# Ledger of designs, part 8: VH-VL binders against Lysosomal thioesterase PPT2 (PPT2)

Target 1, 268 residues: Lysosomal thioesterase PPT2 (PPT2), of Homo sapiens (Human) (q9umr5)
Amino acid sequence: SYKPVIVVHGLFDSSYSFRHLLEYINETHPGTVVTVLDLFDGRESLRPLWEQVQGFREAVVPIMAKAPQGVHLICYSQGGLVCRALLSVMDDHNVDSFISLSSPQMGQYGDTDYLKWLFPTSMRSNLYRICYSPWGQEFSICNYWHDPHHDDLYLNASSFLALINGERDHPNATVWRKNFLRVGHLVLIGGPDDGVITPWQSSFFGFYDANETVLEMEEQLVYLRDSFGLKTLLARGAIVRCPMAGISHTAWHSNRTLYETCIEPWLS

## First folded at step 23 (VH-VL)

Design p78 (from p52 with heavy chain N105D)
Fold by OpenDDE, fold request of step 24:
Structure p78 (fold): chain C 268 residues (1-268), chain A 123 residues (1-123), chain B 112 residues (1-112)
Amino acid sequence: as target 1 above (268 residues)
Amino acid sequence: QVQLVQSGAEVKKPGSSVKVSCKASGGTFSYYAISWVRQAPGQGLEYLGWIIPMFGIAKYNEKFKGRVTITADKSTSTAYMELSSLRSEDTAVYYCARGPGFTDDWEGYFDYWGQGTMVTVSS
Amino acid sequence: DVVMTQSPLSLPVTLGQPASISCRSSQSLVYRDANTYLYWFQQRPGQSPRRLIYKVSNRDSGVPDRFSGSGSGTDFTLKISRVEAEDVGVYYCMQATHRPYTFGQGTKLEIK
């Protein structure tokens, strides 16, 4: 039998968005129990990510308990960060494949439609003024806002991303790393035509330097320092990178070719 | 000029609920939180919670243990504060205030206040 | 919750004389972004609160320059260089660095 699949949605998303994915899984892996977690849907996805992590944790614990053989996680967009944090705080998770589906794993720094909607009077260059304030940190998008021009603010004021990355010292860094390393495979999916994740390489733990030059995962300090286990995972062959062009952000969970190429191989 | 206009005074029985409205005008509404603060007679100010009308997201002071519900109607630029299971100690003037906000203007923290709504809880 | 403690609670002042109100927080109000989210409000008799100062020392528009805010960390002060009759009322400090927002007890300024 196939391992259960747990799906976590992204910002302003709902379970309905994954109807195609469910269809694909049922067709290719009949009998798979797929649970799309209906938590923090729509506007509720703006809540702080740690709050979401707690909620999702409560939901996945019973599922994992019923699946001693392990489970697979498919986590879309913002959900990918939620899942990474979830795996960091859970010392007893049994996740085989963690599929990060177009997630801003290394943060977000772009003038996207979502940003314009949330902060209509602010460009990305000025968003640090809001996002790194107490008020800003009440919103999920600010929890992974990563301003490359204000690194000190990011490192000090980011209440989520900087912590799960181990970029800011905290008492749980070692334990979180240990927990995260329990994952069987980390499958990173994203692409240049996403249009939302900025830079798109963030889905692969790439990101801007101070000159807005995109550096790859292996050039990032979090990798070099193995602050949350990326270097270790790579060394043991546990990281899979699956880039795909021609896919917009809202199509990652509904594209059949993407599913067959990047998702399906890891659901066995 | 930004104005917040609240509904009129209320007299309620213990155990009942009250819903106070706050209508904003003269400025942007959707991208500012509307905060609620109350003041018992002769006492200080107490924060209740806020809502972001644009998103419908509300945050509450946990002290009220779910008795407070804050909502908003973007179409009418109106925020609402409902307090249930009323007690005599809930007797107070309830204020709405603008802020915080999603603007580069750091002046958006409680920069405008409504005129207040007196809520009296008595048997 | 962060406790905000004001002193004095009652402040009788002679017209034209200076006034000073202290506000102390139970923990630092410096946020991780290095800003301090401390505010001062004025509430005249029978009126709604009015913000005077934001982020420790910034005056709101229309606030006379005789009002000034200062302080850092856990200790803050509101000063009125020359008290006028219209300054009668209750003054509150508020912190927004920590959740939930909390106010001081208020300082009642009266004219002698």
Scores: ipSAE 0.889, ipTM 0.931, lowest interface PAE 0.5, mean pLDDT 95
Fold by OpenDDE, fold request of step 24:
Structure p78 (fold): chain C 268 residues (1-268), chain A 123 residues (1-123), chain B 112 residues (1-112)
Amino acid sequence: as target 1 above (268 residues)
Amino acid sequence: QVQLVQSGAEVKKPGSSVKVSCKASGGTFSYYAISWVRQAPGQGLEYLGWIIPMFGIAKYNEKFKGRVTITADKSTSTAYMELSSLRSEDTAVYYCARGPGFTDDWEGYFDYWGQGTMVTVSS
Amino acid sequence: DVVMTQSPLSLPVTLGQPASISCRSSQSLVYRDANTYLYWFQQRPGQSPRRLIYKVSNRDSGVPDRFSGSGSGTDFTLKISRVEAEDVGVYYCMQATHRPYTFGQGTKLEIK
């Protein structure tokens, strides 16, 4: 019997987006109970991420309770951040594999067509004026906006990413780290041709420095300080990095080769 | 120049509902929130909630316990505020205002107001 | 909710004289981005509110320079250097740092 799989969608997604993924899982792992959580779909995915975390928590708790041997999480795009936060706040989760599918795990700082329609009157260099305001923090995209040129604003005003990263001190940092470390494996998936996640290395906890030079995970302060357990996970062999070129952002959940190479091995 | 034009005065019975409209012109609509504020006769201002039409997301003052529903029609640049289970204390002038929002000046917080709509609740 | 307390509630002023309105918040209005989302509105008799000041001290377009806003944290002030007849009305402070947005009680400015 295969462990249940829980799927969390990304920004503006719905359960329909994962029809191919479900097909692949059913084909390679027959009998697997796959649940695509139908919460915060479409425009509702713009709600604050903590609100989403709470909603998804309520949905996954019963599933986990019925699966004492553990479950797998497949979390796509923005959903990857939701899942990481979920695993941080749950002291009793039983997640074996956390598969982060092209998620901006280290934040977003991009000027892509995908996001331009949300902010037509401003370039990425000016979004800090909105995203780090009370108004901006009402929206999920601003909850993980990471402006490398305004690090002070990010550290102080980010109500989500800076907290789950342990980059800003908070009373739950130690507990969240402990909870997150309960995960069996962290599978990081992404690639250079994504076209949305910016930089694409964010899916692997890489990100821009102040000169917009991309640094890798091991160079990040969150890793060096092990602020949420990333260094610990790596040390015990619990982090898997699976980069793949030639895949656009909206195709990560529908590409068969990607599934076989990066997802399937972790659904045992 | 940005203008917000509201619907006309309403007289309602207790327990009924009222829906007030606010049409925006002279500027961008979709990327500004439309906020609603009311003012009882001789009293101050009270915030009800807002909607961001572009995203279709609304936020409310919890004081109204779900009696307020704010909607918007992007095609007509019109926002709506519906108040249900009307009480005599709901008698007030209801205003729409522009902001907050994703604006070029970054300061679009209640910078334009409608003319107000008088809603009278009486038996 | 954040309570906004204005003083005085009634402000009789002689034409040409200065006026000052105080607004105090029950908690700090400084947000994590270091901005303070405090606003002042003017409501003339029979009219809709009009924004005068945004973020403590910035005058809106068309607002005479005789109006000025100041303050920090929890204490704010609207000043009119020389009151004119057209300044008659009720003035409100509003905070937008915390949800829900809240207004002061209003200060009614009248000419003596």
Scores: ipSAE 0.887, ipTM 0.931, lowest interface PAE 0.5, mean pLDDT 95
Fold by ESMFold2, last read:
Parts: structure tokens; sequence; C-alpha cells
Structure p78 (fold): chain C 268 residues (1-268), chain A 123 residues (1-123), chain B 112 residues (1-112)
């Protein structure tokens, strides 16, 4: 029988968005228990990411306990950051495949339509003023906002991303790295036509330098220092990179070719 | 200019609930944390919580969790604070105030206050 | 919760003389962005609070320049250089660096 699959949604999202993904899993892996977590739906996805991590942790504990052979995670967009934090904070997780479906793993620096809905008078170059304040850090989008032109503020004030990436020293860094390294595979999915994740290479742990030149995962300090285990995972052959062009941000979970190419092989 | 106008005074019995309104005019309402603060007679100020009307997200001071509910109606530019299971210790003036927000002028850390609503809890 | 302690709680002052109100927090109010989210409010008798000072030392528009704020870390001061009759009321400090927001106990300023 197949390992259970836990699905974690993104910003302004709900479980209905995954109906096609569930259908694909049922066709290729019949009998798989798939749980799409109904937590922090819609506007509740703006709550602090550490609050979301706590809530999702409570939800996944019984699922993992019933599956001693392991589980898989499929985590979409903002949900991929929640899931990576879960892997770090849970001493007792049994995740085999962590499938990161177009998630801003190195952060976000983009003027998108949903950003304008959240910040109606601001542009990306100004958001650091709000996001790196104690007020801004009460909201999920600011928890992974990464302004490459104010990297000092990011490193000092980020309450979430800079910590789970090991970019700022903290007392849990060694334990979080150890816990993360228990994952069997890290499957990174994204593409140049996403339209929301900015830069799109954030889904592969790439990000802008101060000149907005994208440095790939292997050029990032977090990789070179192996601060949370990326270099170790790559050396084990446990990192799978599956880029796909032609897919917009809201279509990742409803594209059959993407599922068959990037997701299906990792659900055994 | 921003103005916050609150509902009138209330007299309530112990164990009941009260709902105080705060109507905003003369500025942006929906992108700011509309916050609630109370002041018991002869006492200082105590923070209760906030709501951002555009997002419908509220957060509460943990001391009042389970008894306070803060809501908003964007179409009428009105925020509401409801306090349940009233006790005589809840007798206070209840203020709304503008907190921080999501515009370029985001630092509205209580720069505008309502006139206050006296709530008296007695048998 | 961060405790905000004001001193004195009662401050009788002669007209035209200076007044000074202290506010001490139980932990640093310097946030990781290097800002200090410390605020001062005035509540005149029978009125709502009015913000005077934001982020330690910045006067709000329409606040007379006889009011000034200072301090850092955990220790803050509101000064009135020459007290006028209209300054009667209760003064509160508030911190917004930590959640929940907390106020000092208040300092009642009265004319002798």
Amino acid sequence: as target 1 above (268 residues)
Amino acid sequence: QVQLVQSGAEVKKPGSSVKVSCKASGGTFSYYAISWVRQAPGQGLEYLGWIIPMFGIAKYNEKFKGRVTITADKSTSTAYMELSSLRSEDTAVYYCARGPGFTDDWEGYFDYWGQGTMVTVSS
Amino acid sequence: DVVMTQSPLSLPVTLGQPASISCRSSQSLVYRDANTYLYWFQQRPGQSPRRLIYKVSNRDSGVPDRFSGSGSGTDFTLKISRVEAEDVGVYYCMQATHRPYTFGQGTKLEIK
C-alpha cells in the first residue's frame, strides 16, 4: 500500500483547489490516503507563519502516528514554507517525500496583483518599511518577504524565513538541521511562467543578489554553509529539481503532465 | 480628516453581552487595524485587540480571549467590539482607535481615537 | 506581557515650571529594525486620549514644542518645559514593540 499523502495549501487557498491533484493520485496510486488540511483557509492564511506551523503540526501528528512507515508532503506556494518549518521543528516526523510545489523557499520580492490587494499604495521597493516592522511580522506575506536591497533588515527582522534558512544565528539551528535531514527526498517544482513567485527560482532556492541577478541554489550562502542541510541532501542524491515552463501559479495542482513528470514518481 | 464615532452608553446586567460600534469617516478605514482599548473608572488604559476590516483578520489580547469578539463591516466603515459574560469589573469606557495599517502611511499607532462608550455592569 | 512603569503617579506642578514623567519598560523596546516603538498620550479631563509623541521623540502635528520625549532601551521621559493650565490631565506611555501593546499606569498632572 502507498504512504499517506498530506497536502498543505498556500495563501488565499482552500482544499477545493486540489481536487484534480487528488484525482491524479487516485488514478496512479489507488488506495492512497490523501488528507488536504483545512486549516488557515482563505484570509486566515495571512496569520503569522509560526502560528500556522503550530496548527499544522497538531494536525499532522495523528496522521504520522498512524503511518509508521512514513508519509509524503505536497506543499503548495506559501504552504511549502510551512512544511519546511514542520520538518525542522518536529523531532518525530517521518516524511519521505517533501514535494515543494512552486514555493518561495528563498523568499519573495515581487509586485503581483495579490500584493497590490494587500498593500494598495506600496510598491515592492517600499514594502520593507512595513514588512520588517513588528507590525508587518504579524502577517505571513511579510514573514518571507526578502528585499535584496535591504538584506540587513531581512537578516535582522525576519521572524521566520531567515531563521528556517539558517541565515540568522539561533539556538535551535543544529536541532532543526538534524530534523530536516531526516526527510527522504526534497522535490523542488516551479517554472519561469509562474507569474507570482518572484524570482521564480526561489522555488529552487535561488534568489536575487543586490543587483537583482539571480544566484542559483549552489551559489547561495545557505547552501555553501550547509546551514539547514541543502548541501548534505544534494550530496546524498536526495534533491530532485523539476522545472516546467508554461504553468501559471494557480495551475500547478491541475496540470496532468506536471503531476506525471514531477510528483507521481515520488509517491510510492 | 479621520473621525471615529462610537455608539452610546450602555447599562448591562452581569452575565449579559455588550456590542459597541465604531464608525469611521474622512479617511481609509479598511486597511488599518481598528483597535479597542478600555478604561475602568479611575484606572489606566488596557488594550483589547484589533481587526483589519479589509482582510477580516482579528487578534485579541490573550487576557480577553474567549470573551471578546471584534468584527467589522467594510460597507458601512464600522467596527464592532462585543464582550460577553459581563462582570462588574468590566464597567469601563471603551474606546476605538486607529492602529497601524497597510498603506504607505501605515504607522497609525493610535493617532485617532473615538469619543468613548461608557459601559456600566450592575445588578 | 511587557510591564510599563510610570513615575511619578501624581505630579503637582506650579504654572510655568517644568514637569518630567518617567516610563520604564520590563524589557528593551528596541525592535530588530532598530526602531523603538514607544508612544506618549495625554488625556485631558473628560476627553479621549490624544497622541503627543510617537517613536520616543517625534511630536505629532499640533503638539506644542514645550512637549519633548527622550530615552532609549528601557528608560523614557516625557518633559514639559513650562507647564500651562491646559496641560492638566493624565499622561500614558505605551509600547508597541511587543505583543500585546501595553500602557503605563498613568501620571496625573495637576496645577498646584
Scores: ipSAE 0.825, ipTM 0.911, lowest interface PAE 0.8, mean pLDDT 92

Design p78 (from p52 with heavy chain N105D)
Fold by ESMFold2, fold request of step 24:
Structure p78 (fold): chain C 268 residues (1-268), chain A 123 residues (1-123), chain B 112 residues (1-112)
Amino acid sequence: as target 1 above (268 residues)
Amino acid sequence: QVQLVQSGAEVKKPGSSVKVSCKASGGTFSYYAISWVRQAPGQGLEYLGWIIPMFGIAKYNEKFKGRVTITADKSTSTAYMELSSLRSEDTAVYYCARGPGFTDDWEGYFDYWGQGTMVTVSS
Amino acid sequence: DVVMTQSPLSLPVTLGQPASISCRSSQSLVYRDANTYLYWFQQRPGQSPRRLIYKVSNRDSGVPDRFSGSGSGTDFTLKISRVEAEDVGVYYCMQATHRPYTFGQGTKLEIK
């Protein structure tokens, strides 16, 4: 029998968004228990990411306990950050495949229609004033806002991303790295036509330097210093990079070719 | 520019609930944390919580043990604070105020206040 | 919760003389963005509170320049250089660095 699959949604999202993904899994892996977590749905996905991590942790514990041979995570967009934090904070997780589906793993620095709806008079160049305040850090998108032009503010004020990346020192950094390294595979999915994740290479742990030049994962300090285990995982052959062009942000979980190429092989 | 107008005074019995309204004009009501603060007679100010009407999300001071509910109606530019299971120590003037928000002038931090609503709890 | 302690609680002042109100917090109000979210409010008799000072030392528009704020970390001061009759009322400090927002207990300024 196939390992259970746990699905974690993104910003402004709900469990219904994954109906096609569930259909694909049922066709290729019949009998698989798939749980789409319906916590922090819709506008509740704006709650601080540490609150979401706490709630999702409570939900996944019994699922993992009932599947001692392991589970898989499929985590979309903002949900990929929730899942990475879960892997860090859970000393007893049994995740085999962590499938990160177009997630802003190194952060977000993009002017999008979603950003304009949330911040109607702001642009990416000035959003750091709100996001790195105590007010802004009460909202999930600001928890992973990563302004490459205000690196000191990001490093000091980010309450989530700078911590789970090991970019700011904290007492649990060693334990979180150890826990993350227990994952079997890290499957990174994304592409240049996403239109929301900015830069799109954030889905592969790439990001802007101060000149807005994209540095790939292997050029990032968090990789070079192995701050949370990326270098170790890559050396084990446990990182799978599966880029695909031609897919917009809302279509990753409803594209059959993407599923067959990037997801299906990892649902043992 | 921004004006906050509250509903009138109320007299309530212990164990009942009260719902105070706060109507906003002259600003972007939906994008700011409409916040609630109370003041018992002869005493200081106590923060209750906020709502952002555009997103419909609220946050509460934990001291009220789930007795406070804050809601908003965007169509009427009105926020509401409901306090349940009233006790005599809930006798206070209840204020709404503009908190921080999501626009260029986001640093509200109580720069505008309503006129206050007296709630008296007595048996 | 962050405790905000004001002193004095009652402040009788002669017209034209200075007044000084202290506010101390139970923990630092310096946030990780290097800002200090400390605010001062005035409540005149029978009125709603009015913000005077934002982020320690910045006067709001329309606040007379006889009002000034200062301080850092955990210790803050509101000063009135020359008290006028319209300055009577209760003055509150508030912190917004930590949740929930908390107020000092108030300082009642009266004319002797």
Scores: ipSAE 0.823, ipTM 0.909, lowest interface PAE 0.8, mean pLDDT 92
Fold by ESMFold2, last read:
Structure p78 (fold): chain C 268 residues (1-268), chain A 123 residues (1-123), chain B 112 residues (1-112)
Amino acid sequence: as target 1 above (268 residues)
Amino acid sequence: QVQLVQSGAEVKKPGSSVKVSCKASGGTFSYYAISWVRQAPGQGLEYLGWIIPMFGIAKYNEKFKGRVTITADKSTSTAYMELSSLRSEDTAVYYCARGPGFTDDWEGYFDYWGQGTMVTVSS
Amino acid sequence: DVVMTQSPLSLPVTLGQPASISCRSSQSLVYRDANTYLYWFQQRPGQSPRRLIYKVSNRDSGVPDRFSGSGSGTDFTLKISRVEAEDVGVYYCMQATHRPYTFGQGTKLEIK
C-alpha cells in the first residue's frame, strides 16, 4: 500500500484546484489515501502564515498518527512555505517526501497582475514600506516578501521567512533544523515560465542579490552556513530538483507530464 | 476628502443585537481596514476590530470575538458592525475609523472617524 | 495586551500657558522596522476623536504647530506650547505596534 498524501494549497486556492492531481494519483497509485486540506481557503489564505501553520498542524496530526510508516506532502505555491514550517516545528512529523510545487521558498519579489490587485498603487520597489511594517506582517504575502534592495529590513522585520530560513537568530533554530532534517526527500519543482514566482528560481532556493542577479541555492548564505539543513540534505542525496519549462503558475497541478516526471516517482 | 457617515442612534434591550453602518465617501474604501472603536459614557476608547472590504477578511479584538461581526458591502462603500447578546455595559458611542491599508497612503491609523452612533442598552 | 498609561488624567491649565501629557506603554513600541507606532488623538466636547500626531512626533495636516509629540521606547509626551480655548477636551495616546491596538485612559484638559 502507498503512503497517504497530504495536499496543502496556495494563495486564493481551494481543494477543487487539485482535482486533476487527485485523478493522476488515483490512476498511478490506486488505493492511496489523499487528503486535500481545505483550511484557509480563498481569501482566508491572506491570514498570517504562522496562523496557517498552526491550523494545518492540527489537521495533519491525526493523519500522521494513523500512518506510522509515514506520509507524503504535496504543497503548492504559498503552501510550500506552510509545509516547510510544519517540518521545522513538528518534532514528531513522519514525512517521507516533501514535494514543493512551484513554491517561493526564498521569497517573492515580483510585480504580477494578481499582486497589483492586492496592492493597486504600489510597485515591488516600494512595497517594503507596507510589508515590513507591523500591519503588513499580519498578511501572508508580506510574510515571504523578500526585497533584495532592503535586506536589512527583511532580516529584521520578516516574521516568517527570515526565521524558517535561519536568517535571523531565534531560540528554536537548532530544534527546527533537526526536525526539518528528518524529512526523507525534498522534491523541488518549478520553472522559468511560471509567471508568478519571482524569481522563479525561488522554488529551488535561488534568489536575487542586490543587483537582481539570481544566485543559485549553493551560492546562498543559508545554504553555505547550513542554517536550516539544505547543505546537509544535499550531501545526503535527499534533494531532488525537477525543473520544467512551459508551465504557468496555475497549471502545475494539472499537467500530466509534470506529474509523471516530477511527482509520481516520489509517492511510494 | 474622506468622510465616514454612520447610522443613527439605537435603543436596545438586553440580549438583543445591534447593527451599525458606516458609509465612506470622498476616497478609497475597499483597500483600507475599516475599524470600529467604542466609548462608554465618561470612559475612554476601546478597539473592537476591522475589515478590509476588498479582501473580505476581518479581525477582532479577542475580548469581543464571538459577539462582534464586522462586514462590508463594496458596492455601497458601507461597513457594518453587529454586536450580539447585548448587556447594559455595551452602552456606548460606537465609532468607525479608517485604519491602515494597501495603497501608497497606507498609514491610515485612525486618520478619519465617523460621527459616532450612540447605542443604549436598557431593560 | 499592551497597557497604555496616561498622566495626568485631569489637567487644568491657564489660558496661554503650556501643557504636557505623558503616555507610557507596558512594552517597547519600537517595531522591528525601527518605526514607533504611537499616535495622539484629541476629542473636543461632543465631537469624534481627531488624530493630531502620528508615529510619535509627526503632526497631521491642519494641526497647529503649538502641538508637538516626542518620546521613544515606552515613554512619550504630547505638549501644547500655549493652550487656547479651543484645546479643551480629552487627549488619548494609542499604540499600533502590537495587537490589539490599545489606547491610554485619556487626559481631560480644561481651562482654569
Scores: ipSAE 0.824, ipTM 0.910, lowest interface PAE 0.8, mean pLDDT 92
Fold by OpenDDE, last read:
Structure p78 (fold): chain C 268 residues (1-268), chain A 123 residues (1-123), chain B 112 residues (1-112)
Amino acid sequence: as target 1 above (268 residues)
Amino acid sequence: QVQLVQSGAEVKKPGSSVKVSCKASGGTFSYYAISWVRQAPGQGLEYLGWIIPMFGIAKYNEKFKGRVTITADKSTSTAYMELSSLRSEDTAVYYCARGPGFTDDWEGYFDYWGQGTMVTVSS
Amino acid sequence: DVVMTQSPLSLPVTLGQPASISCRSSQSLVYRDANTYLYWFQQRPGQSPRRLIYKVSNRDSGVPDRFSGSGSGTDFTLKISRVEAEDVGVYYCMQATHRPYTFGQGTKLEIK
């Protein structure tokens, strides 16, 4: 029998978006129990990510308990960060494959339609004024806002991303790293035509330096310091990178070719 | 100029509910939260919660989370504060205030206030 | 919750003389972005609160320069260099660094 699959949606998203993914899984892995978590849908996805982590944790714990053989996580966009945090705070998770589907794993720094909607009068270059304030940190999008030109603010004021990355020292860093390393495989999916995740390499833990030059995962301090286990995971062959061009952000969960190439191999 | 105009005074019995409105004009409503603060007679100020009208998301002071409901109507630029299970201790002037904001002018914390609404809870 | 403690609670002042109000927080109000979200409000008799100072020391538009705010960390002060009759009212400090937002008890300024 196939291991259960848990799906976590992204910003302004809902479980309905994954109807095609469910179809693909059912066709290729019949009998798989797929649970698309219907929490923090739509505008509720703007709530602080730690609040979301707590809510999703309550939902996944019973599922994991009923699946001693392990489960797979498919986490889309913002959901990928939620899932990574889940795996960090849970000392007893049994996740075999963590599939990060076009997630801003290393943060977001882009002028997207979402940003324009949320902050119509602000550009990405000015968003640090809001996002790193107490008020800004009440919103999920600011919880993973990563301004490369204000790294000090990011490191000090980011209440979510900087912590799960181990970029800011905190009492749980060692434990979170240990917990995250329980994952069997980390499958990173994303691509250059995403149009939302900025830079798109963030889905692979790449990100801007101070000159907005994109550096790869292996050049990141979080990797070099192994602050949350990326270096360790890579060393043991547990990281899979699956880039794909020609896929827009809202199509990652609906593209059959992407599913067959990047998702399906890890659902066994 | 920005103005917040609140509904009129209310007299309520214990156990009932009251709903106070706050209409904003003269400025941008969508880029600011509307906060609610109350003041018992002769006492200080107490924060109740805020709402982001644009998103319809509200956050409450946990002290009142069970009894306070904050809503908003973007079309009329009006925020509402409903307090249920009223008790005598809820007798106070209730204020709405603008802020915090989603602007680069990060100075919008409670920069404008309504005129206040007196709510009297008595048997 | 962060407790804001003002002193004095009653402040009788002679016209033309200076006034000083202290506000102390139970925790540091310096946020991780290095800003301090401390505010001062004035409430004249029968009126709504009016913001005077934002982020410790910045005067709102229309606020006379005789008002000034200062302080850091947990200790803050509102000063009025020369008290005028229109300054009669209750003054409140407020913190917005920590949730929930909390106010001081208020300081009632009166003319002797």
Scores: ipSAE 0.893, ipTM 0.935, lowest interface PAE 0.5, mean pLDDT 95

